VHH binders against Protein KTI12 homolog (KTI12). Designs and how they scored, part 37

Target 1, 302 residues: Protein KTI12 homolog (KTI12), of Arabidopsis thaliana (Mouse-ear cress) (q9lmh0)
Amino acid sequence: MALVVICGQPCSGKSIAAVTLAETLKESETKQSVRIIDEASFHLDRNQNYANMPAEKNLRGKLRSDVDRSVSTGEIVIVDSLNSIKGYRYELWCIARAAGIRYCVVYCDVDEAHCRQWNKERSDRGEDGYDDGIFEDLVRRFEKPERRNRWDSPLFELYPSREVIDKSSPVILEAVTYLTKTVDSKTQDVRILQPSIATQAARFSEANSLYELDRATQEIINAIVEQQSLGAAISRVTLGNELPPIEICRPIGLPELRRLRRTFVKLMGQSSLSGPPLPTDADSAKRRFVDYLNREFGGNNA
Below, E stands for the ipSAE of ESMFold2; O stands for the ipSAE of OpenDDE; V2 stands for 0.75 times the mean of E and O plus 0.25 times the DockQ between their complexes.

## First folded at step 16 (VHH; framework vhh_gefurulimab)

Design k4 (from a2 with G55S; at its last look DockQ between E and O 0.80; V2 from the best seeds 0.74)
Fold by ESMFold2, look of step 16:
Parts: structure tokens; sequence; C-alpha cells
Structure k4 (fold): chain B 302 residues (1-302), chain A 121 residues (1-121)
């Protein structure tokens, strides 16, 4: 059981890498089925999938949901998509860690010039190439995997513009060896292969912190909306527990609350990715969000 | 058309200071969080600092205490005051805005073209 994330610029040979890896795994002595999750299963062309941010979010959501369903089936799952956003790779990594399965990234490292040439050749043949505007936007937003990042490790780098990628490729064989290595279930030190109880608790706690942040902030928004809907003029929203009240001088609509929440979640997530992990405790998340809202309402109230 | 234009980059010696600016247009700047990222040669783009639509700020650990983010909503401008600069701060610095279309903490729908900061003797 494993999750493999294929990563690379548009038109960098990701599908060749995915198929080659899958075929090599099927010819190995593995006892597990191998499945590729790709964009073709959505029956939309790639320009529709990447036309705008809502379309991209929808595509990533469908892929992530398929991964969620697949990690409990005992398969080796290969995700063949751009996977160009490091935060999204982080979420996939969290899914794998929560499920206690192996995870790796296979990166097709191809320079932009070759990718652009290959995209043009595909379009010239009348195949499903990227429109120029979409292609250049995807190239500009690409976040290269880095082996120093926990969520990009182990990292297996391929160079499709420099060599033929086939079943004999050393990097493909290294990935197969990693994915098929047997695990001693009695050891607690094999973090990558079968994490210890302490390691599993830490990984589950990190995955739970994303859930707790999302849940905690939504609960507070709901409480604000509910208290304002009671029909009384409200300058304070009381949340109970040890939480400080939220001081407001005007009604705050749901659209503004959603914008404020979105910004908070982005600030916490980005800071956590480059520093300490997200809070694992619902009460801590709530206190941070309440403090944030009070600063925003006090400084934002005109 | 949404535009984010960074300026203020340049060459400085270690220990020096620079102030970066980002001019925003084509959207309601005051409704959005605003962010600084940087990308050193051969590395992925990384978060530097962010500021809410108001005054709430966060910083990457590597710059905390040395960098200060601020914004002026009346001028649609984002700033980064960079003090005690080090060689590892050498990078192209980008400003970004959050996406109205995604609650995902990693989705940003617009990035500037960047301004180069070089810290060397």
Amino acid sequence: as target 1 above (302 residues)
Amino acid sequence: EVQLVESGGGLVKPGGSLRLSCAASGFTFSDHGAYWFRQAPGKEREFVSGISSGSYTTYADSVKGRFTISRDNAKNSLYLQMNSLRAEDTAVYYCAKDSEYSDSWYDFDYWGQGTLVTVSS
C-alpha cells in the first residue's frame, strides 16, 4: 500500500513516468494492485480543467477525493497530474501519513523550453495541448518539489528530456524498490515503511490540526451569524468557555466573515509550512481566530 | 485587469536594509490578504510574510524580527521593510493576493513579476 505523486511542468512526460512505474510494479513480486489516478477520468479537456481557479480547485478536489477512497483499498496508487502546488502535495502527504502507507514524489524535471516545445508539437498535431495563456500561467505558478521538505520526500527525480524513461531506468527501479520493500512490523523506527506508534500519533495529530483549524473557525463564524440573527443589536458576541468575546460595532455579513476566515486560514497555513506546525488543539485554534477577528473588527470598524 | 507590481529591490551588503513596495490595481485591495514570497535560484518559492486585510501579520521563522510587513489600503500598497539582511535573503521577491474562489490555504490567484534582492559583499 503506497501513494505516489507524479509531479512536473505541463508536458514534461509525467504520464510516461506514471505508466512506466505502474508497469514495472506490476511485473515485480508485489502483492498489491497498482492504479493510476489521472485527469482523463473527468472527461474534460485540460484547458477546461485549468481555465481558472474554480476549475483547478474542482480538479484537485476530485483527485484528492479519489485518493482518499483509494488509500484504504490496499492498492499502490499513482496520482498522475501536475501536482505543482506544494500545499496540495502537503495535503496528499497528510492523507498518506494518516493511512499509515508509504509516500513518495516522482518528479519529471524538464526545462521550460522543452515543455513549451512539446506542448506546441501536441497542439500542432491537433492533440489535447494547453492554450498558450494557460500553459504560461501553469509554468509561472509551478512549485518545484524539494527533498528537504517532508511532504516531497522521498524524491525520485527523472529527466525525460535527457534520457529515455523505461523499465530499466535506475530511478524507476529505485522507486520500485522503495515501494515494494518489506516491513518488519515489530520495529517502531521504520518511519517511512511502517511508522511507530509515536510517529503515527504525530502524523495523525498533524493531519488532525488541518481539520481542527477548519472546524474551529467555521464554528465561530456560525456562532456569530446565529447571535446576529436573534434580532437584537449586538456589540459583543459571547462564545462561552474561556474565549474572549468578539467586539463588533456593526453587523458583519456572511461574505465578509468568509473572506476573513479565508485569509486567516491562509496566514496560518503558510506560516506553519515555513515554521511551527498548525495548532493541534481546537481551543487554541479558536482563541487564535477570536484574537484575529477582534483585531480585524477593531481596526476595520468605520 | 489585476496587477501587482513590486519595486524596491537592489544590491545591498550584509546587515543592510531595503524597503520593498507592491502596488495593487484592478481589484479591491482592502478586501484581501496580501503576502510576500521569495524564490532563490534553484529553490521553490517560499512564504516570507503575510498581512490580513487589516493589521494581523505572520512571518516565516527565518525573517521574524528582521522583516516588517505593512499595508496602506488607501494607496493600495503593500510593503516589506527588510533589516539586518543576510546572504540567504538573496532572492526574487513576489507579492501575491489570496483567491476569492478557494478556501485552501495554498491557493493564490495572482502573483507579481517580482523584484530582485541581492545581498553580497
Scores: ipSAE 0.622, ipTM 0.896, lowest interface PAE 1.0, mean pLDDT 81
Fold by OpenDDE, look of step 16:
Structure k4 (fold): chain B 302 residues (1-302), chain A 121 residues (1-121)
Amino acid sequence: as target 1 above (302 residues)
Amino acid sequence: EVQLVESGGGLVKPGGSLRLSCAASGFTFSDHGAYWFRQAPGKEREFVSGISSGSYTTYADSVKGRFTISRDNAKNSLYLQMNSLRAEDTAVYYCAKDSEYSDSWYDFDYWGQGTLVTVSS
């Protein structure tokens, strides 16, 4: 069981890499069952999917949901998409960790000029190419994977502009070896997240930290909304579970609460990439969010 | 039109200090989360610091205790006070605003052009 994240700029040969890897895995001694999750499976036009941020977000959500469902099947799951956003790769990594499966990134490293040329060639052939504006935006926003990042590791780098990507490609074979290697006590290089029961719980908690954060903060918002609906002059929201109360000096509308939640989750998420891990439990997440809200509401009264 | 303009970058010696500014236009900065990112040569863009509308702040571990993010509502500006600068702090620094179009914790709608900070002896 494994999750493989294909990463690369638009028109960088990701699909070829994905298919090649899948075929090689199927032909391996272990005869691994492989599933590719890609944008084409959603029957969505490239330009439509990346036309704007909401569309792109929707696409990412769909892919992520499919991945989440698929990682428990015992198959090797290959995500064939741009996967260009570091935070998104982090989410996929979290899913893999939560599932206790192997994880790796296959990066198609192609320079922008070649990608642009290949995009044009596709368009000229009547194939699905990116519109120029969309292409340039995607290139601009591309976050190259780095080996130092846990959500980018291990990193297998392909160079489709320099080499033919096929079943004999050394990097493909290396990836296959990594994905099919039996884990023994000496295998330190295969990050098989086999959590000890304790580790499993911890890993589960870490892997689901973002999810828990979202859930926890949403519950707090719901509680605020509910209590405000019960009376017009609420100065304090009591949450229970030994959580501090939220002090409010005015009714807080849902749009504002959503805004505050978004900012909080963003701050916590971004910090977690380079700092302390996210809270692993719901109560801790709630407590932090409550503290945040009290600060936000107190500041507005000054 | 929404615009973010960074300033204050420059050459500084290790151990030195700089103060970066981000001037916002086209929106009220104080109503939104604001962030500093940086990108070193050959490296990915990384989170440096963020501040909420209520002045809740977070920092990357690498800058914690050395950098301070703040805002001036009257000037519609974001600041980053950088103390005890190190060579590894060399990067283009960007300010960013909360996304209005995405709830994803990794999406940002508006970025500045960046200001270069070089820490060198």
Scores: ipSAE 0.806, ipTM 0.966, lowest interface PAE 0.5, mean pLDDT 89
ESMFold2 (binder alone), look of step 16: mean pLDDT 82; pTM 0.819

Design k5 (from a2 with S30R D107E; at its last look DockQ between E and O 0.62; V2 from the best seeds 0.68)
Fold by OpenDDE, look of step 16:
Structure k5 (fold): chain B 302 residues (1-302), chain A 121 residues (1-121)
Amino acid sequence: as target 1 above (302 residues)
Amino acid sequence: EVQLVESGGGLVKPGGSLRLSCAASGFTFRDHGAYWFRQAPGKEREFVSGISSGGYTTYADSVKGRFTISRDNAKNSLYLQMNSLRAEDTAVYYCAKDSEYSDSWYEFDYWGQGTLVTVSS
């Protein structure tokens, strides 16, 4: 079982890489079952998918959801998309970690000029190309994977503008070896992402650390809203589960709660990029959020 | 128009200190989370620190214990006190605020032009 993240600029040969890798894996001695998750499966036009931020977010959500469902099947899952945002790759890494499966990134490293040319050629052929404005925006926002990042490792780099990508490609073969080799005490280069004990129970759940954070914080918000609805003037929200209470000096509206949650998730997510992974324990997430809220509500009174 | 303007960057020796400022206009920082990012030459932009409206703070591991983020609501400004500076802290530093258009934890919609911090002997 493994999750492979294909990464590259628009029109950088990602699909060729994905298909080549899949075919090579199927023909390997282990005869691995492989599933490719790509944008085409959603029957959406490229320009529609990346027309604006909401559309792009929706696409990423769909892909992520499919990945969550697929990583538990025992197959090697290949995500064939731009995967251009490091935070998104981090999310995928979290999914793999939660599932306790092998993870790697395959990067199609092509310069912008070649990508632009290839995009034009596709358009000229009547194939699905990106509009110029969308293309340039995607190129501008592209975050190149780095080996130093845990969510980008191990990193297999292909150069489609310099070499033919086929089953004999050394990098493809290296990736296949990494994905199919058995883990023993001597195999130090295989990174098996082990879930925390808390995550093992959720192995069959579509839950990753970020997802758990989202869920946990949402549950807290719901609890606050519910308790506030029961009484006109509550000074304390009791959450149970050995969580500290939330001290409220005034009614807190849902928009404000959402804002606070948004900020908290941003702070926690960004911090996790430079340190240890986020805990997968829901109670820990809730506790942290409750502490945060108490500080926020206390600060507003100062 | 929303605008963020960073200042306070410069050349400093290792072990030295700098204080960066971010002046906001077109919105009120008090109502939003605020953040510092940095981008070193040839590297990707990375999170440095964040502060909530209520003063909850987080830091990248690389700067914990050395950097302090703070805000002055009256001045509508964000600050980053950087102590014990290292060569690896060399970067352009950017301030950002919470996105109004995205709920994604990795998206930010307003950035300043940045201020260069160079740590060199």
Scores: ipSAE 0.754, ipTM 0.966, lowest interface PAE 0.5, mean pLDDT 88
Fold by ESMFold2, look of step 16:
Structure k5 (fold): chain B 302 residues (1-302), chain A 121 residues (1-121)
Amino acid sequence: as target 1 above (302 residues)
Amino acid sequence: EVQLVESGGGLVKPGGSLRLSCAASGFTFRDHGAYWFRQAPGKEREFVSGISSGGYTTYADSVKGRFTISRDNAKNSLYLQMNSLRAEDTAVYYCAKDSEYSDSWYEFDYWGQGTLVTVSS
């Protein structure tokens, strides 16, 4: 079982790589069951999916949900989408670690000029292509995978503008070898996949940190809204459970609370990729968020 | 239209200092978090620092203690004071703002055009 993330610029040959890998895996000595999760399976126009941020979020949510359901089925799952946001690749990596399966990234490394030309050629042939504005925005926002990042490793790099990608491609064969290794082998990959008790605990802690941060912050804003609706003129929201109170000088509406939460979640998430790990328990996450809110409300932290 | 314009980049020797600025327009800057990212040639774009509307800050470990993020809501401006610069700080620096449409920790609506910082002896 495995999760494969296909990554690359728009029109970089990702779907060819995905199909080639899938066919090669099906023909391997183990005859693996393979599932490709792609954007077309949701019957949405390419330009509609990337027209704006809400549309993109909806697409990523659907893809992630399908991945989450698929990793427990015994299949090799290939995610064929742009996968251009490293935070999203990190979350896919967390899904794979929580499921105890192999994970890798297959990166179609093609320069922008070739991608742009191939997009134009697709449109000229009467096939779907990205509108120019959408194409350029996707190129600008692309976050290249890096082998040194845990969530981008192992990284299998393809160069579709320099070579034909087929079942005989060395990199495709390397990926197949990695994905079909038995769990009982005495290789480096087997040691990575069969965690010790300490490593297993760390794997689950990392996966759960995303959930605990999201849950803890949502619980706090729900409590604030509830207490304000019951008391109307509350200047102090008490949360109990050893949490400091939240001092408010005015009613705080749900839209403002949502903005404050979004900023906090982004600050914590982004800093944790290269720094201290996210809190793994609800009380620590809640305390951090309460301190943040008090600072935001002008609690005079001088 | 939302616009973020970085400035203040340049060439500096190791150990030197620079201050970057980002001018924001087309949205209510004071209501949003603001962020610095950087991208070295051939590398992925990486987080540098972020600041909330009320001044709460976070930093990547690689810059902690050397860089200071700040904002001036009256001037719709974001700043990054970079001290004790090292060769590995060489990159194009970008500012970014929160997404109004997502609570995901990895989504940002808008990015600036970037300003180049080169640290070389």
Scores: ipSAE 0.635, ipTM 0.905, lowest interface PAE 1.0, mean pLDDT 81
ESMFold2 (binder alone), look of step 16: mean pLDDT 82; pTM 0.825

Design k6 (from a2 with S104A; at its last look DockQ between E and O 0.75; V2 from the best seeds 0.00; counts 0 for: grease 24.6 > 24.2)
Fold by OpenDDE, look of step 16:
Structure k6 (fold): chain B 302 residues (1-302), chain A 121 residues (1-121)
Amino acid sequence: as target 1 above (302 residues)
Amino acid sequence: EVQLVESGGGLVKPGGSLRLSCAASGFTFSDHGAYWFRQAPGKEREFVSGISSGGYTTYADSVKGRFTISRDNAKNSLYLQMNSLRAEDTAVYYCAKDSEYSDAWYDFDYWGQGTLVTVSS
């Protein structure tokens, strides 16, 4: 069981890498069952999916959801997409971690010029190419995977512009070896996120920390909205569960609450990449959000 | 048109201090979360610090205790006070704001062109 994240710029040969890896895994001694999750499976046009941020977010959500469902099946799951955003790869890593499966990133390292050329060639052939504006935007926003990052490790790098990617490719074989290797006590390299039974709950909790953060903050928002609907002039929102109350000096609209939540989640998420881990439980997440809200509402009165 | 313009970068010796500025136009910066990122040569862009509309702040561990993020609402500007600078702080520094189009914690709108900070003896 494993999750493989394919990463690369637009038109960098990701699909070839994914298919090659899948086929090699199927032919391996372990005869691994492999599933590829890609954009094509959703019958979505590339230009439509990346036309704007909402569309792109929707696509990422679909892919992530499918991955989340698939990692428990016992198959090797290959995510064949751009996966260009570091934070998104982190989320996928969290899913793998929560599932207690192996994780790796396969990076198709191709320079922008080659990618651009290949995109043009596809377009000229009547194949699914990116519009120029979309292509350039995607290239600009691309975050190259780094080995130092836990959500980018282990990292297998392919160079499709320099070499033919096939079943005999050394990097493909290395990836297959990593994915099919039997874990023994000496196998330090196979970061099987084996949650110790004791740590399974903790790992699960950590892996789902972002999800829990989203859920917890949404629950708080819902509670605020609900209580405000009960009375026109509430000065305090009581949440229960030994959470501190939220002090409100004025009615807070849903759009404002959403903005506050957005900022909080961004601050917490970004900080967690290089700082303390996110809260592992819902109550802790709620408490932090409540503290944040109280500060935000108090600051506006100054 | 929304625009973010960073300034204040330059060459500084280790242990020195520098103050970066980010001037916003086309929107009210105080209504949004504001952030500093940096990208060192050959490295990925990384989060440095963020500040909410109400002044709640967070920092990367690498800069905690050395850097201070602040904002001036009257000037519609974001600042990063960098003290005790180290060679590893060498990077192009970017400011960003909350996304209006995405709630994803890793999506940001409107990046500036960046300002180069070089820490060298």
Scores: ipSAE 0.811, ipTM 0.969, lowest interface PAE 0.5, mean pLDDT 89
Fold by ESMFold2, look of step 16:
Structure k6 (fold): chain B 302 residues (1-302), chain A 121 residues (1-121)
Amino acid sequence: as target 1 above (302 residues)
Amino acid sequence: EVQLVESGGGLVKPGGSLRLSCAASGFTFSDHGAYWFRQAPGKEREFVSGISSGGYTTYADSVKGRFTISRDNAKNSLYLQMNSLRAEDTAVYYCAKDSEYSDAWYDFDYWGQGTLVTVSS
């Protein structure tokens, strides 16, 4: 059981790589059951999907939901999409960690000129190419996977503009070998231990930290809204004996609370990629967010 | 139309300083977090620093203590004071705005075109 994230610029040969990998896995000694999740399976127009941020977010949400449903089926799941945002690849990696399955990225590394040429050729044939404006925007926003990042590792790099991608491709065979390696057969729940001394507990803790941050901040927002709805001139929101109160100088609407939460979540999430780890438990996350809110509400009139 | 325009990049010697600016328009700047990212040639885009609407800041470990983010809500401007510059700070620096359409920590609505900072002797 595994999750494979195909990554690459628009028109970089990702679908050929995905199909080739899937066929090679099905024909391997272990005869793997493989499922490809792609954008075409949702019957969505690619130019509509990438026209704006709400559309892209919706597409990523549908793909992620399908991945979530699929990782518990006993199949190798291949996600064939741009997968261009490193934070999104990180969340796919978290899904794999939570499910206790193998994870890898297969990157179709093709220069922009070839991708642009191949996109134009698709359009000239009347096929499903990207409109030029959308294509250039996707190229500009692409975040290349890096093998030093946990969520981009192991990284299998293909070069479709330099070599034919087929079942004999060394990188395809290397990925198949990784995906089909023997697990410890002494117990049903034993997973392959990594050579590093860092434990699986630390890796699962990282996934929990993102979940706990999201959950904890939402709970605080909900509590603020509920306590303001009591009809009194509330100057304090009390959250429990382990959390400081929130000092509210004025009624605060849900839109403002949502903006404050979004900023906090982005600041903490982005900082955690290369800095201090996120809080690993609900109470720590809540304390951090409460302190942030009190600072934001500060109202120092000095 | 939302616009983010970076400026202040240039060539500087190691150990030197630069101040980057980002002029924001087309949205209520004071309602949003604002962020600096950078991308060195051949490398992934990486977070540098961010600042909340009320001034709470975070920094990537690699720049903490050397870079200072700030904002002037009256001028709709975001700043990055970069001190003690190193060769590894060479990159195109981008200003970004958080998304009002996504709660995901990795989603940003708009990016500037970037300003090049080169640190070399």
Scores: ipSAE 0.646, ipTM 0.911, lowest interface PAE 1.0, mean pLDDT 81
ESMFold2 (binder alone), look of step 16: mean pLDDT 82; pTM 0.825

Design k7 (from a2 with S102G; at its last look DockQ between E and O 0.65; V2 from the best seeds 0.00; counts 0 for: grease 24.4 > 24.2)
Fold by OpenDDE, look of step 16:
Structure k7 (fold): chain B 302 residues (1-302), chain A 121 residues (1-121)
Amino acid sequence: as target 1 above (302 residues)
Amino acid sequence: EVQLVESGGGLVKPGGSLRLSCAASGFTFSDHGAYWFRQAPGKEREFVSGISSGGYTTYADSVKGRFTISRDNAKNSLYLQMNSLRAEDTAVYYCAKDSEYGDSWYDFDYWGQGTLVTVSS
């Protein structure tokens, strides 16, 4: 069981890499069952999917949901998409960790000029190419995977502009070896998140930290909304569970609460990439959010 | 039109200090979360610091205790005070605003052009 994240700029040969890897895995001694999750499965046009931020977000959500459902099936799951956003790869990594499966990134490293040329060639052939504006935006926003990042590791790099990607490709074979290797006590490199029972719970907790953060903050928002509905003159929201109360000087509308939540999640998420891990439990997340809200509401009174 | 303009970058010696500024236009900066990112040569863009509308701050571990993010509402500006600078702090520094569209913790709609900070002996 494993999750493979294909990563690369638009028109960087990701699909070829994904298919090649899948076929090689199927033909391996272990005869692994492989599933590819890609954008084409959603019957969406490339330009439509990346036309704007909402469309792109929707696509990422669909892919992520499908991955989340698939990682428990015992198959090797290959996500064939741009996967260009570091934070998104982090989310996929979290899913893999939560599932206790192997994880790796396959990066199709192609320079922008070649990608642009290949995009044009596709368009000229009547194939699905990116519009120029969309292409350039995607290239601009591309976050190259880094080996130093846990959500980018292990990293297998392919160079489709320099070499033919096939079943004999050394990098493909290395990836297959990594994905099919049996975990022995000496296999330090196969970060099989063997969840020790204790570690499983901890890993599950860590892997789901973003999810828990989202859930916890939403629960707080719901509680605020609910209590405010009971009376307009509420100056304090009581949450229970030994959480501090939220001090409010005025009714807070849902749009504002959503904005505050969004900012908090961004701050916490971004910090977690280079700092301490996110809270692993709901109560800790709630407490931090409550503290944040109290600061936000207190600041507006200054 | 929303615009962010960074300034204050330059050459500084290790152990030195520098203050970056980000001037916002087209919106009220104080109503939104604001962030500093940096990108070193050949490296990925990384989070440096963020500040909420109410002044809640977060920092990357690499800069914690050395950098301070702040804002001036009257000037509609964001600041990054950088102390005890190190060679590894060399990067282009960008300011960013909260996205108005989307709930993703990793999406930012507006970026400045960046200001170069070089820490060298």
Scores: ipSAE 0.783, ipTM 0.963, lowest interface PAE 0.5, mean pLDDT 89
Fold by ESMFold2, look of step 16:
Structure k7 (fold): chain B 302 residues (1-302), chain A 121 residues (1-121)
Amino acid sequence: as target 1 above (302 residues)
Amino acid sequence: EVQLVESGGGLVKPGGSLRLSCAASGFTFSDHGAYWFRQAPGKEREFVSGISSGGYTTYADSVKGRFTISRDNAKNSLYLQMNSLRAEDTAVYYCAKDSEYGDSWYDFDYWGQGTLVTVSS
């Protein structure tokens, strides 16, 4: 059982890599059940899927949901999509950790010029290519996987513009070896060292911190809305004995509260990828958000 | 039409300073968080710093104490003061706007074209 994330620029040969890996796994000494999850499975037009942020979020959500259901089936699951956003790859990695299965990234590293040429050729043949504006936007927003990041490791790099990708490709064979071997093999000559993974406590701590941020911030927003609905004269919102009150000098509407929450979650999430993990405690998350809101409403620390 | 235009990049010796600017247009800048990211050649794009509409800031550990993010909502501008620059700070620097349509911590719907910062002897 494993989760394989195919990653690459638009039109970088990801589907060939996915099919090649799947066929090689099916033909391995133990013949593995393999499922490819791709964008075509959702009856979605490529340009509609990437026309705007809501469409992209919908596509990623559908793919993630299918992955989450599929990791429980005992199959090797291959996700054949752009997978260009590192936060999204991190979420897929969390799914694999929660399921207790192996995880890796297969990256199709192709220069933009070849990707652009292949996109044009696909469109010229009447196939599902990207419109030029969408293509250039996707190229610009691509976040390359990095071996040093746990959610991008192990990283298997392919170069479809510079080499033939087939069942004999060394990188494909290395990926198959990783996906089909166990650490408990008694033969030293073929033993595969299990890649280092964050401890279970650290793994759950990182995932729980993001969940607690989401939950805590929504609970606070709901409480503010509820207390304001009880009268326009509310000058502070009291949330409990453990939390500071929120000082409100004017009615605060739901759209403004949602924007403030959105910014806070992004600031905390992005910072946590670049430094220490967030605290896992729900009450700490609520206190951090309340302190943030008070500063945004004019409660500076100075 | 949303636009984010970075400026202020250039060549700097180690230990030097630069100030980056990002001019924002086509949306209500003061309602949104604003963010700096960077990408070195062959590396992933990484978070540098972010600032809320009211001035709350966060920084990547690698730049804390050396970089300062700020904003001027009246001028629709985001800034990054970079001091004590190191070779590892060499990258294209991008400003970003959060997504109007999602609560996901990784969704950014607009990015600038970037400004190159090169730190070398």
Scores: ipSAE 0.576, ipTM 0.877, lowest interface PAE 1.3, mean pLDDT 80
ESMFold2 (binder alone), look of step 16: mean pLDDT 82; pTM 0.822

